VH-VL binders against Large ribosomal subunit protein uL3c (RPL3). Designs and how they scored, part 41

Target 1, 266 residues: Large ribosomal subunit protein uL3c (RPL3), of Bigelowiella natans (Pedinomonas minutissima) (Chlorarachnion sp. (q7xyp4)
Amino acid sequence: AAAARASSSALVALPGGRMIEVPHMTKDYRDVKVCSRQRKWEIREHMRDPIKMGLMGTKAGMTTYYDDEGIAHPVTVIALEAGNVVTQVKTKETDGYDAVQLAYKETRDRTIPWPERQHLRKHGNVKAMKHLKEFKIADVSEFTPGQQLKAEELFEVGDLVDVSGTSSGKGFQGSIRRWGMKRGPMSHGSKSHRQHGSIGCSATPSRVYKGLKMAGRMGNERKTVKKLPVMMVNDEEKYIVVRGSVPGKKGTIVELRPTKIVGKHC
Short names: E, the ipSAE of ESMFold2; O, the ipSAE of OpenDDE; V2, 0.75 times the mean of E and O plus 0.25 times the DockQ between their complexes.

## First folded at step 27 (VH-VL; framework fv_zigakibart)

Design c3 (from j1 with heavy chain N52H; at its last look DockQ between E and O 0.74; V2 from the best seeds 0.00; counts 0 for: pae E 9.3 > 2)
Fold by OpenDDE, look of step 27:
Structure c3 (fold): chain C 266 residues (1-266), chain A 120 residues (1-120), chain B 107 residues (1-107)
Amino acid sequence: as target 1 above (266 residues)
Amino acid sequence: QVQLVQSGAEVKKPGASVKVSCKASGYTFTNYYMHWVRQAPGQGLEWMGYIHPRTGKTKYNEKFQGKATMTSDTSASTAYMELSSLRSDDTAVYYCAREGWFYDYYFDSWGQGTTVTVSS
Amino acid sequence: DIVMTQSPSTLSASVGDRVTITCKASQSIYSWVAWYQQKPGKAPKLLISKASSLESGVPSRFSGSGSGTEFTLTISSLQPDDFATYFCQQYDKRPYTFGQGTKLEIK
């Protein structure tokens, strides 16, 4: 029985106040293999290609909509602001490694340090951009300074991407929240419900080992979520939609890289 | 300086095909989308579609789907647009136009235009 | 499709005059508007992008304003070289659409 297409759309605010409507998923969303998820999708052949170029984007928000089978998918909308311009191509010969540097998010010249401004001007007279990131790729020959990269050029629906960004800061957190430690008994006279517990022995080593998991600042660190399927690419409305959550709060910059697929499984 | 030089005027009969060329110079041809815009006599401008010269990816205005075919030759830095099954209402000046900066779908450079006249 | 309604269709003015051309979009397109100048027998020339950003080499007498559904091109002091047809363009949604044009002629 062909499950009735659940028509669900969601509105998401992009940077700058633009509202977009994310349509419900169609058949095009089914050709994605997502490992360790509820649904196993088919991996497209092009996904097995060497690491391709990535993009920078801005996390716009999350929403949920349904596919044509009525299954709910949590998705993140990533806005593509002005940028993703190649500023520099690094090669093994010149820099010791192959990479493409991208500039992202237009800004005023006065907000950029002079050296960085000159760097952008030197390489194809690129406008002042707030963010510079390097993407290591296998073949840099296709990229030249001043080149403008678009999401539709680099990604297709069904591609798997790794999304990197700075995770949300959560402040100082206890060991339970920060590290997933178990709590103590809640009854029987216990006074150690959320205490860390033992942190070592007295005589040997007579110290706390460095790196011992304890309470502390949580978040505000670089994190990568792997193997997220691209659900939608829309250069017209300047966004890309990936399934799942990505690091950071709304408005943070994220990096999208094609997932390296190895072996029989993703 | 960015220059787009188009092929000369064409006169065709109804039902014929015409291929217009646009040679680009002064910039990296493969770095910019090439768009095509037409202008009928005494009328406004109408967007037809675009091609990415490097990838060959195309997008057409639905109005011109099946009418226009866009191609490119990276070695020659030339974009092509072929119009098939020409009709009298296809009489217009056709422009190639380079896409602007970033995701800004305006046209910062234009060819001089190619007049295509369809007459019996 | 987004319809761009340009007004007036024809405008007669004299050298030195302040001229304003208006373009109305059928729906909100934020600031995704460009303005072009076209002279007879010539290709359009980009004047303004993003509703108000003056293109390099364009005289400062040209200015653009507006957001949402209403946009304006203003020439502060008309020069002899400014007599042409002007077009607005939206690039918010495909297909990209142009206004019908405003012919600026000598009074």
Scores: ipSAE 0.140, ipTM 0.701, lowest interface PAE 3.1, mean pLDDT 85
Fold by ESMFold2, look of step 27:
Structure c3 (fold): chain C 266 residues (1-266), chain A 120 residues (1-120), chain B 107 residues (1-107)
Amino acid sequence: as target 1 above (266 residues)
Amino acid sequence: QVQLVQSGAEVKKPGASVKVSCKASGYTFTNYYMHWVRQAPGQGLEWMGYIHPRTGKTKYNEKFQGKATMTSDTSASTAYMELSSLRSDDTAVYYCAREGWFYDYYFDSWGQGTTVTVSS
Amino acid sequence: DIVMTQSPSTLSASVGDRVTITCKASQSIYSWVAWYQQKPGKAPKLLISKASSLESGVPSRFSGSGSGTEFTLTISSLQPDDFATYFCQQYDKRPYTFGQGTKLEIK
């Protein structure tokens, strides 16, 4: 149930009703070395080749955690529902590229079309799953059909991950809420990165400005939140905790991938 | 078809050790934790612990911590459990069991059991 | 440790009878209960997982129910092959514990 009491260090409900407390979080992830310009070039090249495997999860909720120094840490609990089973392994020889297809969130056979059920049975004899997602990675040799991925094998506390999901739908929104604009001055041709007041706009031109920020629908789009520290990984209790917010409402399926850059702040 | 075949019965003296094997077939050995469960004569079942074959990660029931050592050989698809410093109380049938679906630690496949008898 | 208490410890019944076996947990384990059948000299056989999910190949006369702390295994019409010992098991928290067993005997 939703917590109307605005609780701190409160329990978070996982799918199926199990409650967890966020364990005491170490602060060792804050000891981050900043890479030099030269080292960033070296890491960037290496990073493109070793894209590592990720997982899928379900957003369970958010809570706050106060560390030993009284600093508040907003954290999101991501539940690991039944799944994260490798189905199809694609190689350059078979499919022209290297990828691992992952199945997530067990469902009943009858909710899945027969061709999809046959696909799952053919590739690793996997139980019926609601979601299939392909992960393009550098090295597929360690993955076999039917293999269940364990979060503790893929992630450690302190790792940075990118979390993808469908943002919550917010309906039609004005430019103030959607873009953070002030009412009045017209914004000239900028893409949300320019400060207000530094960009003048001539009076009504005969053409439509490209890139003008206007009212429109907000949310309900696929978004990736990057560089979230992993605060906790627990395969037994079936959750991962990341610092910060992730896209979507409670129950949203999210994809966790290791951040492509190696090393913190690189 | 999933099949777990255990090593044969053992008779040991107090203070000795024994190593029970469990050979798995019909599934990818590294995809599931392997659990060990014992059943003393006339008693119920006791969960002893598990090993994840690919990572070597183990968890033991506190009662058997330091008594049992669980290992695996992924090339042979075989799990092992070694009991040290045997006592007469260790006389039991020892089962290997494969976990069920996902992280649900019920056991959908069992070995035939290995009887370990400890007597003077 | 979560204690699983089965009742009765021994049950006598005739072929065709409806029998129930109960299992009580010392704390809420939600639905994370499995039921096993064990015949003398044999390994346990899984009957039911997640309190009520019937395992493939298990006759439909077996059913399970319950949530929280109390769980029930029901056999709607006993057959000769059903005379065995039955165990419940919780798999919510380590150590994963079993009930002491219920021996189902022919009357």
Scores: ipSAE 0.013, ipTM 0.559, lowest interface PAE 9.3, mean pLDDT 77
ESMFold2 (binder alone), look of step 27: mean pLDDT 93; pTM 0.949

Design c4 (from j1 with light chain R94Y Y96R; at its last look DockQ between E and O 0.01; V2 from the best seeds 0.00; counts 0 for: pae O 6.9 > 2, placed apart)
Fold by OpenDDE, look of step 27:
Structure c4 (fold): chain C 266 residues (1-266), chain A 120 residues (1-120), chain B 107 residues (1-107)
Amino acid sequence: as target 1 above (266 residues)
Amino acid sequence: QVQLVQSGAEVKKPGASVKVSCKASGYTFTNYYMHWVRQAPGQGLEWMGYINPRTGKTKYNEKFQGKATMTSDTSASTAYMELSSLRSDDTAVYYCAREGWFYDYYFDSWGQGTTVTVSS
Amino acid sequence: DIVMTQSPSTLSASVGDRVTITCKASQSIYSWVAWYQQKPGKAPKLLISKASSLESGVPSRFSGSGSGTEFTLTISSLQPDDFATYFCQQYDKYPRTFGQGTKLEIK
């Protein structure tokens, strides 16, 4: 009896130590095709307007998702920890713009500054949360302070999302790694294999232009990966799965927003 | 092969309720949304709503809010639609239809339909 | 709601004829249109998805075209088995909406 090797459900550890099994569609591993084709995801009109509400999450890790066609997709599991509670609704009338503020990741009261604690208490009597973020949306009328947002209400499988977060810090990096500059010759007496090269001219402009790409700190900056398809939404297990990689290390906070569609053909 | 098998024809009196079943086979039931579509005699097709069998999430056409209740039993791979407070205008053929995966949001598989007749 | 206006409501044709059915959307829905064939007493059958993608097992005489607000289903050479009612459907927004149908009858 050939023990049907249960396709190793890729277990991803969530913050707090809970293991999540990302369900795979059971196809024989031999029939699994590596997703070589960049599926062009088409943006549907319902995603364009109005701008829908987003969520905060915690990057739990990456795994492989096998679809019903046996295609392997690289995916990121984003844990939805305690939070995503509406703290404040801003309107054009009150604040000059429409936005919903969310609180995310429960923490101890003592770890939050007093003004912020008071803010959370005043607006919906929300528990102490570590992160506050505003989401600009077109229609704020559906949101009230103290409201717990659910991922399934905001996102559906197949939706495109922009995921924002702080990228992994890589320290001080050379120009090749940081900016993708080409290396110099490795032979013929070259002494400039990985050097930056010229940074300007002597007479004109007689200076280094501001913004010239040079060696420096890489990472630890806000980055957004755009147009990531939502592969799974599970409110019971409190996670969302998106195709592709998202900014940051495991455990970092990310923001999920519906993809912003700009232009006539987007 | 994907198959959706619905329950048999129903005859009900006005004010009664009816529950139609749709048994799915040939695919993973929880991976696909199940939709319900109505067709009155000699009329077109009308979307009623859907259920996500995995989460139990439902979405209804506003026209059928309070009229239709969609449920599912994952153990039986069966979707249910209950119609309450039946009226004569609820006489129709009701179809369950499977929604495709991801961006395949069309109905790729249909049940054979269930005729519900409301008569005094 | 997106209104799908299908024309004509009834079409009489003979075997071997080229027939075209049109569906107009009240707003742009890109290519998110499906076409179904329904025979009397039977469930609708999917013919075309994404406005122009022919489903497996569907004869090549069926074709779909269009984008935005205007969509067409074409049967290049009508066969006896093709006499049925045809429906267009948009799946861009909720609620899902269908055209009123086109009954294709034998002339």
Scores: ipSAE 0.024, ipTM 0.595, lowest interface PAE 6.9, mean pLDDT 85
Fold by ESMFold2, look of step 27:
Structure c4 (fold): chain C 266 residues (1-266), chain A 120 residues (1-120), chain B 107 residues (1-107)
Amino acid sequence: as target 1 above (266 residues)
Amino acid sequence: QVQLVQSGAEVKKPGASVKVSCKASGYTFTNYYMHWVRQAPGQGLEWMGYINPRTGKTKYNEKFQGKATMTSDTSASTAYMELSSLRSDDTAVYYCAREGWFYDYYFDSWGQGTTVTVSS
Amino acid sequence: DIVMTQSPSTLSASVGDRVTITCKASQSIYSWVAWYQQKPGKAPKLLISKASSLESGVPSRFSGSGSGTEFTLTISSLQPDDFATYFCQQYDKYPRTFGQGTKLEIK
């Protein structure tokens, strides 16, 4: 019942103004099984998943998805703007390591420097793009300059991804918000509710220790949110849905990478 | 230079089938979806469907579901469309068209067209 | 299915005239419209994408505008080579659909 009310008001705007409603999703992403002890040993000792290719997207917004049991899940819609085109392919023989460079978000030629425009022309004759990012992967043999990466070819529902982006700036913040320090007393005549407590000893040493957590600027730095389940991939409507939040505000460019081997998954 | 060259005109009887080819050159064939569009005599354009040459996946306009079958041969850089159970109203010019990149479905390159005539 | 309605169906004009062709969508398609030119016996040629972006090699006398449900193709000064049939196409949703066409004839 609650899901019906939420779904009727849960439109998300993609870049360019297109509105979408995230459809009701099946429970496929909920079938994560704990690996057997023997299989975990095999993974640790003898096998690792090859690092697979990722892609870039744009944070479009968040909405609430109610599952079949009525439980609310926050989800983030990540738009797929024009791009995700392979430019430079690096190999261990050519560059000393294996990597694929992607270009993302088409822009006008005048908005990028001439040397960067020439780089794009030399590597796959790619149109002017606002963002270039390198992805280190295990096997570059299947990627060629000029190749357009499709999200449905890289990700499946239920895959875990790490999403990286620049977190929103929050300005100068107190120690409670920045570091999670405890508040001072709210009553009993105290005026020190959010102020930073003692920062050093009065005798030995008579100075602030290096590395002590202090108030300071928060946000506006690279952050990676790990192990987000992919809930939906739709190349035709140009979006991906992940469970949870991703760094940054609407319009932030994010990088989706397959989660590294992290233990309990087979 | 991107070029799409289609097979020649076909004349068929009702109930027969026809297979139209579209040979691509001047670009990496597997990097772009291939679409098919028809134009009946004196009429406008009608989208029929596409194929992803990298995966072989297809999507059809429901109007042509069961009528058209789209395939590709990546080694020959050629897309195919087969029309079955031909009727006189299938008489048209059939175009292959390359999808523009970045998930856009506007068509930046077109084949010259293949005229299929179904005489009763 | 999104219906694209062009007007006029036929347009007579002289060389040097300014010509405007209108395309109306049955629902908002934002800016996801392409315009094509088709000469008799030939395949369509892309002129404009994303409602207003001029394709490389297309003369600057062609321009496009509009958003939402109404879109316009303008030819600022007709040349003899511009007499053809023009189609709009939406690429917002499946199935992709075309306008019925506007035939531009010499007066």
Scores: ipSAE 0.194, ipTM 0.627, lowest interface PAE 6.3, mean pLDDT 79
ESMFold2 (binder alone), look of step 27: mean pLDDT 93; pTM 0.950

Design c5 (from j1 with heavy chain G100S, light chain D92E; at its last look DockQ between E and O 0.58; V2 from the best seeds 0.00; counts 0 for: pae E 7.8 > 2)
Fold by ESMFold2, look of step 27:
Structure c5 (fold): chain C 266 residues (1-266), chain A 120 residues (1-120), chain B 107 residues (1-107)
Amino acid sequence: as target 1 above (266 residues)
Amino acid sequence: QVQLVQSGAEVKKPGASVKVSCKASGYTFTNYYMHWVRQAPGQGLEWMGYINPRTGKTKYNEKFQGKATMTSDTSASTAYMELSSLRSDDTAVYYCARESWFYDYYFDSWGQGTTVTVSS
Amino acid sequence: DIVMTQSPSTLSASVGDRVTITCKASQSIYSWVAWYQQKPGKAPKLLISKASSLESGVPSRFSGSGSGTEFTLTISSLQPDDFATYFCQQYEKRPYTFGQGTKLEIK
């Protein structure tokens, strides 16, 4: 029954053509009631924890499979392409803040500008990489230019991560979809079902305020999906599996960071 | 640039142990896994296992599990492999090899090899 | 374990010849194969990774091709320095295995 369904999960293609099958769902992720006295204490202790390092990946695809209890678990496979190499390490002494810069996704020297190529050579003699991102963390002392970060050293099954990426473009959208504004009456003689309502007073200041929410283009923006459980980490096969959806389409570069805010108080 | 220098040849009796060293230079030792590969006289190559020098994590080919023990000393940039309970069929050349840039498990740099001879 | 089978086991050729060495995997390894050259008394030297990618400093007369289960190393115009033993290696799945080797000898 459910076990047979789990064993028949579809394969997911990683960049480079390698196919993987996501194993059975694990239940060692954090599943704790948010409002309990114990949970409130745990949230306070987590907020005292120093901000830890993350890494980058590439969205490879999604799959769904059922556990032994028949519960469906949607998961996203995030490929680990060549990279996640430390380049520049910034400290309060050198740059006024603590940060680690990562390079991700190996490319040809021809593909990147000469100044960026020299930057990579200067900071750890790193191969040409398509993406550079900074991670502001509490303690940079453990990181050395040229160091390759391994996902199994940073994450374990059950950790919560925030995944950031560029969302899919959705084109020009109305105020209801873009901002969640109320729909007008669908009947009673109204023809104003989805139109934007009042945008200001006619007298004072007799203009539209800057920053007013209006119709416009939607998507193609940085988005973060928070508190996704890590379901699997595999450095040998070069992927991470998280529960749920991740911003962007297949092939989108994403940033995985340990979640800072685990829950909320009641 | 990258250089892996192994310890010298060893002649041992059956039942003894041997510890082969591999000193790395020209790169940051903790950034790459170190693998060990053996080659019996006139034979092909066999992958024995690896060590992650940053964490000490090892993986062994099951054929050598219990026979080989891989360790490293990050302050000396040196990997070690110890073979226990030597038998005559352990006579071979043992290589250390550095894995590729992204931990693809092909080997872009090799040590010169250490000949271990087991005879009565 | 994935078995890598090379053919031929020994190949006799003359300088200037085109030679081809074949390596067959017991299951699909996609393109995750490397080729090595080993001269007597020396450590193996990496020639090709990912089935067809030449390593830096390897002469262009070496080429690799194949995918799935069958892979080929080709030397387009054999030189005196190319007489050695050649190994294929899969790196798709642990334990990482090598072919038995192909000894390229002078005629």
Scores: ipSAE 0.079, ipTM 0.613, lowest interface PAE 7.8, mean pLDDT 81
Fold by OpenDDE, look of step 27:
Structure c5 (fold): chain C 266 residues (1-266), chain A 120 residues (1-120), chain B 107 residues (1-107)
Amino acid sequence: as target 1 above (266 residues)
Amino acid sequence: QVQLVQSGAEVKKPGASVKVSCKASGYTFTNYYMHWVRQAPGQGLEWMGYINPRTGKTKYNEKFQGKATMTSDTSASTAYMELSSLRSDDTAVYYCARESWFYDYYFDSWGQGTTVTVSS
Amino acid sequence: DIVMTQSPSTLSASVGDRVTITCKASQSIYSWVAWYQQKPGKAPKLLISKASSLESGVPSRFSGSGSGTEFTLTISSLQPDDFATYFCQQYEKRPYTFGQGTKLEIK
């Protein structure tokens, strides 16, 4: 039975055409506490620490992978491409807040603006990178410009992370899909099955309130999925696996941040 | 500018231990992983492992697990590798090598090497 | 472990010759190959990274090519200073492994 379980793996394509095999989970994953899920695991003490440094990655895809108990877990593989180099350390004294700026995904020099290129050169002679992101953290003293961050140094299996990214664009959508509004009657002569319905009153306020939920563009906005457990960290193969889905399509850039754990519950 | 200076040659008897040092200069010591690579006489290069000087985290080649212990002193910008229970087959030149931090796990700077000879 | 096999083990050439050294990996390592030059009694010197990226300060007569399982280091015109042992290294997977080396000797 154990041998059969060990054979449960999934192949995922990483950016650049690299294929990885995601192995089946071991018992090491059982100590992850995820709220509102089938299994509740214990929160490790280190997860209660102040917000630590995060990373950028590229969503490689999703797959299903089974643990030792034969339970299926939906997982997202996040590729770690070239980058995650510290470009700037911001402090309260210099910038008014503490943060570490990371550069991610190598690109050609000509594809980035001159000021940005100079910024990267100034701070540790970093190669041209396509993405710059700041991570607010409690203690920036451990970081210096030019420092390469590795996932294995920042994350461990069982850690909870918040994954941020730009959600998939869905175009112009109706109110039902966009906002989860209910349909009208489908029978009894109804002609308003999927219509929005009332948008206000006539006399008062004699207008539609700003912000009223209506049909419109859906997606292509920053979203964060919180409290995703890290299932695997592999700097050798340059990927991290988290349980659950993350924002965006394959190939989109995502930000991984340690989840802030407060209290006794997730 | 980047320099890695290793300790001098060592001659040891079987069963003894030796500690090789690698002093780094010309760069921020804690910003780069330090690797160790050995080269037996007339043989190729073998990766032994690395240490993150900032965190102290180490990773060893399984072949050298229990044989090599890597440490660092940030105040001295020095990496250390200790070899225990020396055998004749441990005779080699040992190199410290700085990992290129920008993208990949190749070595852009090397120490001059330390010859460790194990003889009865 | 990924095995890196270099060929030839020894190569005799004259100044001005075009020299080619091949490194074959036991499995695909994409472009994660570095080349080093080592002179007797000296530490290896990095020449090329990512299979084809020439390091700063390395003469342009050196070039690297290849992807997947077969990689090549080429010296377009051999100079007296180029007589040394050359090593390939993969950094796709740990443990990082080197080729056995190619000793380039003067003919």
Scores: ipSAE 0.283, ipTM 0.745, lowest interface PAE 2.3, mean pLDDT 85
ESMFold2 (binder alone), look of step 27: mean pLDDT 93; pTM 0.952

